# VHH binders against Ras and Rab interactor 2 (RIN2): the designs that were tried, part 15

Target 1, 92 residues: Ras and Rab interactor 2 (RIN2), of Homo sapiens (Human) (q8wyp3r787to878)
Amino acid sequence: FQNYLRVAFQEVNSGCTGKTLLVRPYITTEDVCQICAEKFKVGDPEEYSLFLFVDETWQQLAEDTYPQKIKAELHSRPQPHIFHFVYKRIKN
Key: E = the ipSAE of ESMFold2; O = the ipSAE of OpenDDE; V2 = 0.75 times the mean of E and O plus 0.25 times the DockQ between their complexes.

## First folded at step 9 (VHH; framework vhh_rezetamig_d1)

Design f3 (from d8 with D107S K108P P109Y; at its last look DockQ between E and O 0.78; V2 from the best seeds 0.00; counts 0 for: pae E 4.0 > 2)
Fold by OpenDDE, look of step 9:
Structure f3 (fold): chain B 92 residues (1-92), chain A 124 residues (1-124)
Amino acid sequence: as target 1 above (92 residues)
Amino acid sequence: QLQLQESGPGLVKPSETLSLTCTVSGGSISSRSYYWGWIRQPPGKGLEWIGHIYHSGSTYYNPSLQNRVTISVDTSKNQFSLKLSSVTAADTAVYYCARHKGYSYGSPYTFDYRGQGTLVTVSS
């Protein structure tokens, strides 16, 4: 596993920005969300979550998932996939 | 202990909508650690993952079924449901509701609890 995770911050009115997070291999999605909330200065983190965007589909990641493992798994696919981890508001 | 139970019509006509409900007992759908999904097994075939829903209402579907599948959740009833529209004979299968951890894209078949399954036959 690599020690970095690229996460995009998607906000409706401000567009999309990205940050590279230095994270341990077994960091949870919950922990990543906390890091994102701090780095992107989100005031209401309870309304945000980490999503995986791959193959033109969105998937909200459960708190106990491991983004670094997901990243590694996607990189190990026979065919490369473009994917993004996106920190954004949960759709209501 | 956690139990999942499928319910709904066992017979659906072609072009109609298959509708199933999963009733969860012994645990809460509002858990932030699990996805609640549907899988099916056509006769003589392997398991196919249909999709799942998270407690937030976020859904993720099998791309092959995405435009026909709708999964919803009712936290007040501790239930989640499956709708599959425009069914054909190819949709005949035993349908299971299940709970799983981990993301479905990489681990779509890692279920720790599953219902007994219900046969849904598509026939005129």
Scores: ipSAE 0.807, ipTM 0.903, lowest interface PAE 0.5, mean pLDDT 92
Fold by ESMFold2, look of step 9:
Formats: structure tokens, C-alpha cells, sequence
Structure f3 (fold): chain B 92 residues (1-92), chain A 124 residues (1-124)
């Protein structure tokens, strides 16, 4: 019953740090953001969100989306896609 | 009851910018669970997804259009907008604004509400 989600933490003054999270299969983006706020020790979690980087574009993930479903969908494609889940500040 | 209403010019000259606004009533555009987007249907053809925006300003666009598309949101007016630059006759279509219930990279047409649509003709 193992389920892992790799999440990068991106901060303006410190670059990028990655962590592999042990999560439930149906974890929501909102839940991932709460885990990330604790794991990366951010003091202002309302200024952060989980983003998907794929096809050279960024998209903020809405709170009731399921990152594990997104990952499974991307892996099921016939051709490979490079993608990353990134916890970072919502700019401005 | 949620309502989406498209507005904007129905006629746009070639090479100019198509501009549309969607006014949302009966619900808040600032929802943390939904995206707000645009789709279009050229005459006699299927639906084409254009892109969507989250209330934070974060956008995602159809890669075939992304160099010409800007979607923006004005949460104070409960509105979002579409700008499509450098239009040609191929951009003539019925344009719909829509609410997208969740993320679906492989199925970008996952919406639960849309407007009645507005025809935009690129001519002269």
C-alpha cells in the first residue's frame, strides 16, 4: 500500500529542494499543500500552492484536484512527458 | 444559480485582437476549486479548448494557441477575459466561457457550466 509523490520546494533565495512524500492514493492538492507547509517549514502557507510543470508551462493546481491521478494520467501517455510537482509561492 | 455571460464585439478585422469578457453571477470567481476558461466551436466543426485561469492569475493554454492567447481575471468584478491576437478567418467561431471543475491535462474540456456562446466573425 505504498504511494509516493515527489515534490520540489522552490524559493526565491534558496533554489529548489526535493522531497518524496508518502501519501494516500486519493490525497488532494489541498492536503499536499498542508503537508508541504509543515515539511518545508513555511511561515506563510497561504502564499504557497502546488503547481504542475509540464510541456514547458506552469499551472497552479486547484485544491480539490488529485496529484496522484494527474501523475497516473501523465504516465499512461504513449510518449514520455517530463513533469514536476512544485510547491512554490503564488507570485504577486 | 450560476450564470456565465459572454460579451464583446461580434466582428473583428483580420490581424487585430479578439477580446471577450465573461461575467459570472450566482457564484464567486474566487473559488479555490474551479478554473475559468474559454472554448470555441468553428462553424460546422467540433469544440476546441482555448485555455483557463485560476483566480490567482495562474493560466494554462492550448499549446496550439498559446502564443496568441491571454486570459485574465478581475475578481473585483467577478469577470474573466480572453484576448486572441493576430486573428484570421480561421478564428471565426462561437466562443463560450466555461467553469472547469478540476484539473484534467489530457481532457481539457471538463466543464460543468458554460455560457450560451457568442459568435465572433473575423472579416474585412
Amino acid sequence: as target 1 above (92 residues)
Amino acid sequence: QLQLQESGPGLVKPSETLSLTCTVSGGSISSRSYYWGWIRQPPGKGLEWIGHIYHSGSTYYNPSLQNRVTISVDTSKNQFSLKLSSVTAADTAVYYCARHKGYSYGSPYTFDYRGQGTLVTVSS
Scores: ipSAE 0.233, ipTM 0.603, lowest interface PAE 4.0, mean pLDDT 84
ESMFold2 (binder alone), look of step 9: mean pLDDT 85; pTM 0.871

Design f4 (from d8 with H55K K101S; at its last look DockQ between E and O 0.04; V2 from the best seeds 0.00; counts 0 for: pae E 14.3 > 2, placed apart)
Fold by ESMFold2, look of step 9:
Structure f4 (fold): chain B 92 residues (1-92), chain A 124 residues (1-124)
Amino acid sequence: as target 1 above (92 residues)
Amino acid sequence: QLQLQESGPGLVKPSETLSLTCTVSGGSISSRSYYWGWIRQPPGKGLEWIGHIYKSGSTYYNPSLQNRVTISVDTSKNQFSLKLSSVTAADTAVYYCARHSGYSYGDKPTFDYRGQGTLVTVSS
């Protein structure tokens, strides 16, 4: 049984696209970034990071965080929250 | 009363881009609680989710269509749009714009409101 993580890919001048990643439950942000670099075929992966957009705010996720745990916590809240994991350039 | 209305050409030539706009009334596309998206139903088939967008411009697309789909939002006009490039006859369908709430945890989100739909035919 595998978990899924939906990640939007934001690219300069082309808008956003998204992919559903098949990931292990304890995957780190660093590992997700590696998968995203491969899946979205970026040539300069050190210029990208995984971000969380929730409650009208952006947060760059540190490499040792766990996106699936963050997602589970957001899902456990009593009201629905709109959130996105976004793989994008650090300076955008 | 929330209303979603599709608009755009009903006929598109093969290899061209299908372009639709959804106008939202009775509610705000700038809501932090909702995604705004597109679904379609080809003749004789079930509903297929295309994608959705949040007011920030962040998008989430069906993996089977992601290489050809662009969804955008114009919060000042309370509208969002669909562009589907390189169309073929297989893209002939009734297209609906729709709202959904909650998380996009799965591959196919659920929708709580949709428009009446517009038929788009791809033919020479």
Scores: ipSAE 0.000, ipTM 0.109, lowest interface PAE 14.3, mean pLDDT 79
Fold by OpenDDE, look of step 9:
Structure f4 (fold): chain B 92 residues (1-92), chain A 124 residues (1-124)
Amino acid sequence: as target 1 above (92 residues)
Amino acid sequence: QLQLQESGPGLVKPSETLSLTCTVSGGSISSRSYYWGWIRQPPGKGLEWIGHIYKSGSTYYNPSLQNRVTISVDTSKNQFSLKLSSVTAADTAVYYCARHSGYSYGDKPTFDYRGQGTLVTVSS
């Protein structure tokens, strides 16, 4: 496993920016969200979550999932997939 | 302060299931950003990470032990447990329960708290 995770920060009015996070392979989505909140200077992190965009679909990741494991799984597929981890507001 | 304590049989017969429980005191298993895991040290060898469980119950195991390991959590008792099935002499080790905030596969396990360890011997 690699020790980095690319995460895009999506804001409705400010566009999308990305950061490379240094994270351990078995870090949870919950922890990644905390890191994102700090790095993107989010004031209301409770309204944000980590999403996976793959195959033209959005998936909100549960707190106890492992983004790096997901990344590894996607890379291991026979067909290449373009995917993005996106830190953005939860839709209401 | 946080304390972890292993408990369970110190002797297990080959092919049987090793079963240990870790009792956590001075802190909650429901703490955020921590994994509750098991590590072991066979005689004359280094520490080996077995696996961990998150507060939600999600688990991740060392691939080398994936098929034999089960870790569970009981938040009501502030305990988590290890089951290792089909044991052999190679499973003889000092077993530690531990808390850690992350793990890199292949790296030496790092933890901020761990138990004193309990020797489990596999012998007929």
Scores: ipSAE 0.013, ipTM 0.285, lowest interface PAE 8.8, mean pLDDT 87
ESMFold2 (binder alone), look of step 9: mean pLDDT 82; pTM 0.833

Design f5 (from d8 with Y105W; at its last look DockQ between E and O 0.69; V2 from the best seeds 0.00; counts 0 for: pae E 3.9 > 2)
Fold by ESMFold2, look of step 9:
Structure f5 (fold): chain B 92 residues (1-92), chain A 124 residues (1-124)
Amino acid sequence: as target 1 above (92 residues)
Amino acid sequence: QLQLQESGPGLVKPSETLSLTCTVSGGSISSRSYYWGWIRQPPGKGLEWIGHIYHSGSTYYNPSLQNRVTISVDTSKNQFSLKLSSVTAADTAVYYCARHKGYSWGDKPTFDYRGQGTLVTVSS
């Protein structure tokens, strides 16, 4: 049972800011992107997506993935890992 | 019905680049729900995930291979491709293109559809 998701917003003019979102445990990436577009006040939401950043690598998350499930899996691993969910522009 | 078909040379010389194309029919590569990827099985060994691409062009690769692998997508042809550089005999395997869902991070991803596979031999 998880009700919070920390998301960083990466924008060209302001660096990174972060917000802790109150979300349902089964929220999808698509839903998170919609919330982020509203909370971060982006005018062109179709140009953004949610990414996972872990161990210096990036992966764009497909719309029907579950960020809370990903967070739980990463926390369950025996080795410590630093990871971030990042709402940012899609490049290419 | 979704179909994935691999194509490309079955024989590649050592030190050269292995190049394969996957043609998708019965579905769109521009799906917002799926990644398109490559897996391989060397003789007598288990399946190894190579990497995948989202229709946006965003890629994620097996860390053990990422310096040699490039996956590309051509949405207008409903195709995606694999290039694996600097091949050796260890790269001889049956290569499959696949559809799958979910994030990957050093672990083998799950997949729900794959092609028939094509043997690529690195020799001569």
Scores: ipSAE 0.249, ipTM 0.646, lowest interface PAE 3.9, mean pLDDT 85
Fold by OpenDDE, look of step 9:
Structure f5 (fold): chain B 92 residues (1-92), chain A 124 residues (1-124)
Amino acid sequence: as target 1 above (92 residues)
Amino acid sequence: QLQLQESGPGLVKPSETLSLTCTVSGGSISSRSYYWGWIRQPPGKGLEWIGHIYHSGSTYYNPSLQNRVTISVDTSKNQFSLKLSSVTAADTAVYYCARHKGYSWGDKPTFDYRGQGTLVTVSS
C-alpha cells in the first residue's frame, strides 16, 4: 500500500478542492473522515462522509472500510479505472 | 441475535415490479458499520449481488441492475426494501436480504447474516 490518499472535498457553493493525505495502509474510513474534517475545516462533520466515485457511480464508504485497500484493489485491476475519494455531505 | 427475514409476493408478472421487504430483528439498521443488501440466486446459477443501502440512505447497486433497482430503508421499522422493475423470467430467483460489513470496491460482499431467502417467480 502507498502511504498517501487523495481526497477531494466537494461543496455545493465552493466547488471541489483536493488534498493528499498521508495515511497508514490500514486506516479506516472513519479515521479518514476525521482527518478530512480537520483539514477541510468542516464544522459539522457528522453531515459528511467519504464516498468513492468510480465508473460513474457513487458509493458511500462505511466507517470500517479501508480506503487504502480499495485504492490498491482499483490499481490492481487489469485495466485502469479513474476513481475519486470524495469527502462531501450526505444526501438528505 | 440478529435475524433477517424476507417478505413479499412470491409471484410477479412480467413487466411488473418485484417488491420485497427485509425485516431486521435483534440488531439495528442504524449501525454505522454495516450495509444492508439484497442478493439473489437464480435456479441453477450462482449468487448475484443486487445492491445495498447504508443507514444514511445511500445506495449502491450492481451496475447490471442499476436502472431497475431501488433499495430503501425505514429505520423506524428496522426494515429495508427492494424494488426491481420491469421484471422478466430472468429475474426468477431466490432472493435474500443480507448484512455485510466494509469491503473493497469490486469485491464480492461477504455477508455475516442473511435471511432464509424467498423464491420469487416471474411468470404470466
Scores: ipSAE 0.792, ipTM 0.894, lowest interface PAE 0.6, mean pLDDT 92
ESMFold2 (binder alone), look of step 9: mean pLDDT 83; pTM 0.841

Design f6 (from d8 with D107R K108T T110E; at its last look DockQ between E and O 0.75; V2 from the best seeds 0.00; counts 0 for: pae E 3.2 > 2)
Fold by ESMFold2, look of step 9:
Structure f6 (fold): chain B 92 residues (1-92), chain A 124 residues (1-124)
Amino acid sequence: as target 1 above (92 residues)
Amino acid sequence: QLQLQESGPGLVKPSETLSLTCTVSGGSISSRSYYWGWIRQPPGKGLEWIGHIYHSGSTYYNPSLQNRVTISVDTSKNQFSLKLSSVTAADTAVYYCARHKGYSYGRTPEFDYRGQGTLVTVSS
């Protein structure tokens, strides 16, 4: 089972900081956001969400999605994909 | 019960912009669990995913179409829309709006609700 998820934290005043989270394979995006709000000490968690950055494009992840499943799907493609999970402000 | 209904002109001239609206009833477009998307099926061919939007306005498009497509959401009207610019006869298809919950990077996602579809013909 995959137990790790790398998440970058992007903040206007802090740049980009990454953490590797110990997670269960079925963790939801909602749960990841909750962990990130606590670990990155965000005072206004409703203004943040988890995003997928791939192909120069941001996609906000819906709360009932599964980042570990997305990672597995991207790794199953014929060519390697460069992608990032980023916890950042929704408005921006 | 959730229903999705496409509306818009059924005939569009070449080089103009195809414009469709999807009206959602029996549920809220502002759901944090779902994406709202557009797919199309040219006559005699398979389904092609166009793109989707999250209620926040965050979009993701099929790379083969992304330079011509805009998807928008109007939460006050419980609607989302498609604009496809610079159309040609190749854009003639049945267009469907749909809801999905899964990841959809670069492929047709699994939809749990779909509209009836509306035929859009591009002809001079």
Scores: ipSAE 0.353, ipTM 0.723, lowest interface PAE 3.2, mean pLDDT 86
Fold by OpenDDE, look of step 9:
Structure f6 (fold): chain B 92 residues (1-92), chain A 124 residues (1-124)
Amino acid sequence: as target 1 above (92 residues)
Amino acid sequence: QLQLQESGPGLVKPSETLSLTCTVSGGSISSRSYYWGWIRQPPGKGLEWIGHIYHSGSTYYNPSLQNRVTISVDTSKNQFSLKLSSVTAADTAVYYCARHKGYSYGRTPEFDYRGQGTLVTVSS
């Protein structure tokens, strides 16, 4: 596992920005969300979550998932996939 | 103890919509730790993951079924449902509702709880 995680911040009115987070291999999605809330200065973090975007599909990640494991797993696939971790508002 | 129970018609005509409901007891669907999903096993075939829903209402579907699948959740009833439209004989299977923690991408996730399953036959 690498100790970094690229996360994109998606806002409807401000576009998309990205940050590279230095995180431990077994950090949870919950923890990543907390880091994102701080890094992107989100005032209402309860309305945001971490999503995995891969092959034109979105998946909200449960709090107890491990983004670094997901990253490693996707990299280990026989066929490479472009994927993104996206911190964005939960759809209401 | 957590229990999941599938319910719905066991017979569906081709081109119609398969509709199932999973009733969860002994635990809350509102948990932030789990996905609530559907899987199926056609006769003589392996398990196929259909999709799941998170407590937020966010869904994720198997790409092979994405255009036909709708999963919804009713937290007030502690239930979640599956709709599969435009069914054919290929959709005949034992359908299971299940709970899992891990993410899924093109794979059947590991479930810690699963219903006993219900056979749905697509036939005219």
Scores: ipSAE 0.848, ipTM 0.916, lowest interface PAE 0.5, mean pLDDT 93
ESMFold2 (binder alone), look of step 9: mean pLDDT 83; pTM 0.847

Design f7 (from d8 with Y103W; at its last look DockQ between E and O 0.03; V2 from the best seeds 0.00; counts 0 for: pae O 7.3 > 2, placed apart)
Fold by ESMFold2, look of step 9:
Structure f7 (fold): chain B 92 residues (1-92), chain A 124 residues (1-124)
Amino acid sequence: as target 1 above (92 residues)
Amino acid sequence: QLQLQESGPGLVKPSETLSLTCTVSGGSISSRSYYWGWIRQPPGKGLEWIGHIYHSGSTYYNPSLQNRVTISVDTSKNQFSLKLSSVTAADTAVYYCARHKGWSYGDKPTFDYRGQGTLVTVSS
C-alpha cells in the first residue's frame, strides 16, 4: 500500500522547493532521505537529513522514525498545526 | 548494558551557569536511532524535560527553557553536556541525563533510559 508525503528541499544557494513523494505507509526517515537524495539530485547525501518544522522550531528526525506516523499524529490533535517535512543540510 | 552517569558541581550560585556532563557507557552516543537529553525534578514536583541533542549536534529544547539552555555532544568522549544559564532557586532539582526514543513534540518527550540523577542546589 502507498501513501503521499510532501517534502520540501531547502538549499542555501537555490532556495526551497517541494515534491510530493509516493511512499509506502511504514517508510522510515532513512528511506525517505534516500528517495530525497535521488529526487532532489543531491551529490553529497550524507550531509543531508529530514527535519520536522512545527511550532516554529526544527527537529532532526532520527533515521528509524516514521514520517507518515508523525503526520498522522499531528493531524489527529484537536488543535490545528502547521508543519513541514524538510530535507536539508544537517549543518547550516 | 547501557549506562548513563551524571557529573558536575552540586552547588551553583544564583545568576551563574549550571553545568553537567553525562558519560555514556555500554552503548554509543553516535546512534542514528536515539536522542540524548536532560530532564529534571524540582523538590516536590514532577519531571520536567529540558531538551535533547542528536549525535549530529542538532538540538531541540523545551520552549519554556530554550533561552537559557545549551546542550552539546562530544562523540570522542561518548559524552553530552547541559549548560543552564542565569539560574535561580527555582532551578534547584535532581537532574538526570536520558536517552530519548522516537519523535519528540512539545515539552514532554519519552525516554527509555536515564541516569541515577544528581542533585543541583542553587544557593549562596
Scores: ipSAE 0.337, ipTM 0.703, lowest interface PAE 3.2, mean pLDDT 85
Fold by OpenDDE, look of step 9:
Structure f7 (fold): chain B 92 residues (1-92), chain A 124 residues (1-124)
Amino acid sequence: as target 1 above (92 residues)
Amino acid sequence: QLQLQESGPGLVKPSETLSLTCTVSGGSISSRSYYWGWIRQPPGKGLEWIGHIYHSGSTYYNPSLQNRVTISVDTSKNQFSLKLSSVTAADTAVYYCARHKGWSYGDKPTFDYRGQGTLVTVSS
């Protein structure tokens, strides 16, 4: 697979915008969050996290996880899965 | 009950290809619920995930080993195999075959079953 990661930026009541990140295979969720904060010009990145939406469920990804591995695993399944990586605010 | 058993040479020379086979019994590798993978533990180090395969043949490898690793499956024999090319002393480890359902919230898959492991030593 190519070293790209599609990440959607979700703002409250303003929809979603997406960016394709070119990232190394071993990039961590923490690293992705940093990239997202810069690209989406987020001023308070400590209030944001990377989430995985898959199988109609939301999962907040721990900082030490590897989104590229997760993506690859999902793609390795014979049954298609619709999934999204979403950079959004942590729920209060 | 499900059992996984590693088999293959315990000694490999540098630059050669490490080859192991995992024989699964007590369950079918054709299950849609599981991936079949390999992990290893070098002496004095932690576990390293190598890669996995689905019964359909779909694979995913650890990027650090991707260029050297080949995992294959033989559903007719209920087996899957590992080939690691161009080995060096750094590839000396206990190798385990294992089963998992996917990724955990860590950096490694969660395995519910694995073999007893087999030591593979790379030496001249």
Scores: ipSAE 0.019, ipTM 0.297, lowest interface PAE 7.3, mean pLDDT 88
ESMFold2 (binder alone), look of step 9: mean pLDDT 82; pTM 0.837

## First folded at step 11 (VHH; framework vhh_rezetamig_d1)

Design t1 (from f6 with G27D H55K; at its last look DockQ between E and O 0.05; V2 from the best seeds 0.00; counts 0 for: pae E 3.1 > 2, placed apart)
Fold by OpenDDE, look of step 11:
Structure t1 (fold): chain B 92 residues (1-92), chain A 124 residues (1-124)
Amino acid sequence: as target 1 above (92 residues)
Amino acid sequence: QLQLQESGPGLVKPSETLSLTCTVSGDSISSRSYYWGWIRQPPGKGLEWIGHIYKSGSTYYNPSLQNRVTISVDTSKNQFSLKLSSVTAADTAVYYCARHKGYSYGRTPEFDYRGQGTLVTVSS
């Protein structure tokens, strides 16, 4: 599959604020977050995490998960899914 | 007062398809944003997540069972169903239907409600 990951910033419909990351299949969520922190120029990356928005629900991805595998899995489902990876601030 | 109740044959022959239905009462499958799933516990083993379905029909299955599992929803009956094809003795277990809010990939979902369970034995 494609070695890219589209990540929105803060919200699902961020439009042009989203960025396409070139990442290998086995990059972890932790690594993706580091890339996002640099790309989106956040000053407090510890307050941010990578989320998956799918089926009208938000999922905070654990650091040891693999976003590219998640993307591949979603694309492999029989039904088409609209999903978004979103780098956003943790609410806690 | 949400209630989930499993129903279906308790005995299935090897290579056949296990079929169960979960009847939901006290709340509508369509009215809330929950996932409706199936879990099982083989004798002497831990709880295994099978998969779930969203009210939209979107499904997600345990990769270990993905090729054999089909979960469907019937909102008109407030039911959802499990089909597990090509069963073997390893599929003998107590099967539970359950509900959970959200999930994380690679993690077992947290269920807030589940049925009492039904034993399904695979035997010739």
Scores: ipSAE 0.110, ipTM 0.527, lowest interface PAE 2.7, mean pLDDT 90
Fold by ESMFold2, look of step 11:
Structure t1 (fold): chain B 92 residues (1-92), chain A 124 residues (1-124)
Amino acid sequence: as target 1 above (92 residues)
Amino acid sequence: QLQLQESGPGLVKPSETLSLTCTVSGDSISSRSYYWGWIRQPPGKGLEWIGHIYKSGSTYYNPSLQNRVTISVDTSKNQFSLKLSSVTAADTAVYYCARHKGYSYGRTPEFDYRGQGTLVTVSS
């Protein structure tokens, strides 16, 4: 019923901002990164990727994973999880 | 065909660092799809996930071990490694390298391939 994905953009020089993306349910991480590069106006998109922050840990999402499926799984768990999708530099 | 082969010392003294290498053949460690990881099985117990690494060098670790574990990649040799510091007898186990793919986070990642395993004994 909802096709949105909240993504935070983390940049050392400008802090952290967020945007809500309206995306199809089966969008890949690679496709989200392409959208984020455009929306956040990064000049060097190859240095960025989408990360998941959950349970106080970071994980880079592999390019052919499905963020909406990850979100749905996390929401389906009995215990609430606080999580964020973050578009940020790989080496941070 | 994909093959994962563990190598490293089978005997480690308490308080020292356990060090293993996994050599990957039949697939590239620089995959878009896969994470490369380590699991272990203590004698008579179930499998415990240790952590994994993506081709970029980005790691994700079991929170119970994260302060003692380092996983690294060497893409030029198609290898990845495990270092587990400050070992005790509780770290005696069969260690497996593994390939992970999936969408599960905040729980044990699933693997679709693993090596034959190597026994590492921590002895005083």
Scores: ipSAE 0.306, ipTM 0.681, lowest interface PAE 3.1, mean pLDDT 85
ESMFold2 (binder alone), look of step 11: mean pLDDT 81; pTM 0.828

Design t2 (from f6 with G27D H52R; at its last look DockQ between E and O 0.81; V2 from the best seeds 0.00; counts 0 for: pae E 3.2 > 2)
Fold by ESMFold2, look of step 11:
Structure t2 (fold): chain B 92 residues (1-92), chain A 124 residues (1-124)
Amino acid sequence: as target 1 above (92 residues)
Amino acid sequence: QLQLQESGPGLVKPSETLSLTCTVSGDSISSRSYYWGWIRQPPGKGLEWIGRIYHSGSTYYNPSLQNRVTISVDTSKNQFSLKLSSVTAADTAVYYCARHKGYSYGRTPEFDYRGQGTLVTVSS
């Protein structure tokens, strides 16, 4: 479906910043993390991961998951779902 | 060869806490690609997903159970666990631990490996 993925970057003592990524429909979370490490210029990418914030809950996304499929699933629901993909440190 | 084995008491009294451990052998629980989860099947009923954990400690639970469920991981022992509090007869089921493949929001996640299951009976 969609070739765009909005990802917020969350870092200590800075406001959230976001980028809209042009991605393949079947991009993996692992590949999104690699793109984010380059786009947000992190020096220690092993300390970061992609998270999903939905229903007031944070979930770390395993590397063999597909953010575009997750987005499509959430949008297919009839009720409003506020969700964010967030690239942030695993330990904070 | 990956093997998952459930362990814990087969009989639990009402109002107490059901506690199970899954021991993973043949692979590391610290895999970046998989979630580790619990599923149950009450007698004569379908499978009900309980929840899952990532090796980092990040959890996601079935909303219908989330106020009673705790899933934990101990990477040094290659184990993960289930605690289900305040049990009743409705919690009698065969409990399985599983390796979950992929992500499913609000549905039973796919799994590619499952333990043999352990019956837990809730009775006085």
Scores: ipSAE 0.339, ipTM 0.726, lowest interface PAE 3.2, mean pLDDT 86
Fold by OpenDDE, look of step 11:
Structure t2 (fold): chain B 92 residues (1-92), chain A 124 residues (1-124)
Amino acid sequence: as target 1 above (92 residues)
Amino acid sequence: QLQLQESGPGLVKPSETLSLTCTVSGDSISSRSYYWGWIRQPPGKGLEWIGRIYHSGSTYYNPSLQNRVTISVDTSKNQFSLKLSSVTAADTAVYYCARHKGYSYGRTPEFDYRGQGTLVTVSS
């Protein structure tokens, strides 16, 4: 189990805007969002959330979910899945 | 105390759309800690997860049903709804609305509260 989490900013293919976070296995989505707000220097963090993009589907992650556990679960699947964690604005 | 209550027609004709509403009381759907979802149990079968919605309107559906499922949320009424289109006899089941804890990918998620369930029969 690796203690890093790659998070893209705004979009799945954010190029160099993505960041690798060093986080504990039990970190919550809420905590990750706080880290992202700081790392990506957003001025209105209340407008942002952490999303999972997998199988061409966007999922907004509830604050009490665990991105590291999600990552581990997806990696453990018999069928490989390409997935991305994306810190982006909530749709209005 | 949190309570969930399903409501809607108990009989739907084939090819029509099944529509159910879940009324939540005792807590707000606008919680940022939980998902709100639907599960069902066909006669003689296990529980099948249908999908979930976050308070923001973000949805995630069971891949086996995603083409026919629409879940919506009305925070003003503290309700969320299920629409399942093009129903067949295979969609006959007891349908439950539930509050889901944590994350689940393509599986029935853990839930801490659910409604008593409502039988929906698909028959001509």
Scores: ipSAE 0.830, ipTM 0.907, lowest interface PAE 0.5, mean pLDDT 93
ESMFold2 (binder alone), look of step 11: mean pLDDT 82; pTM 0.841

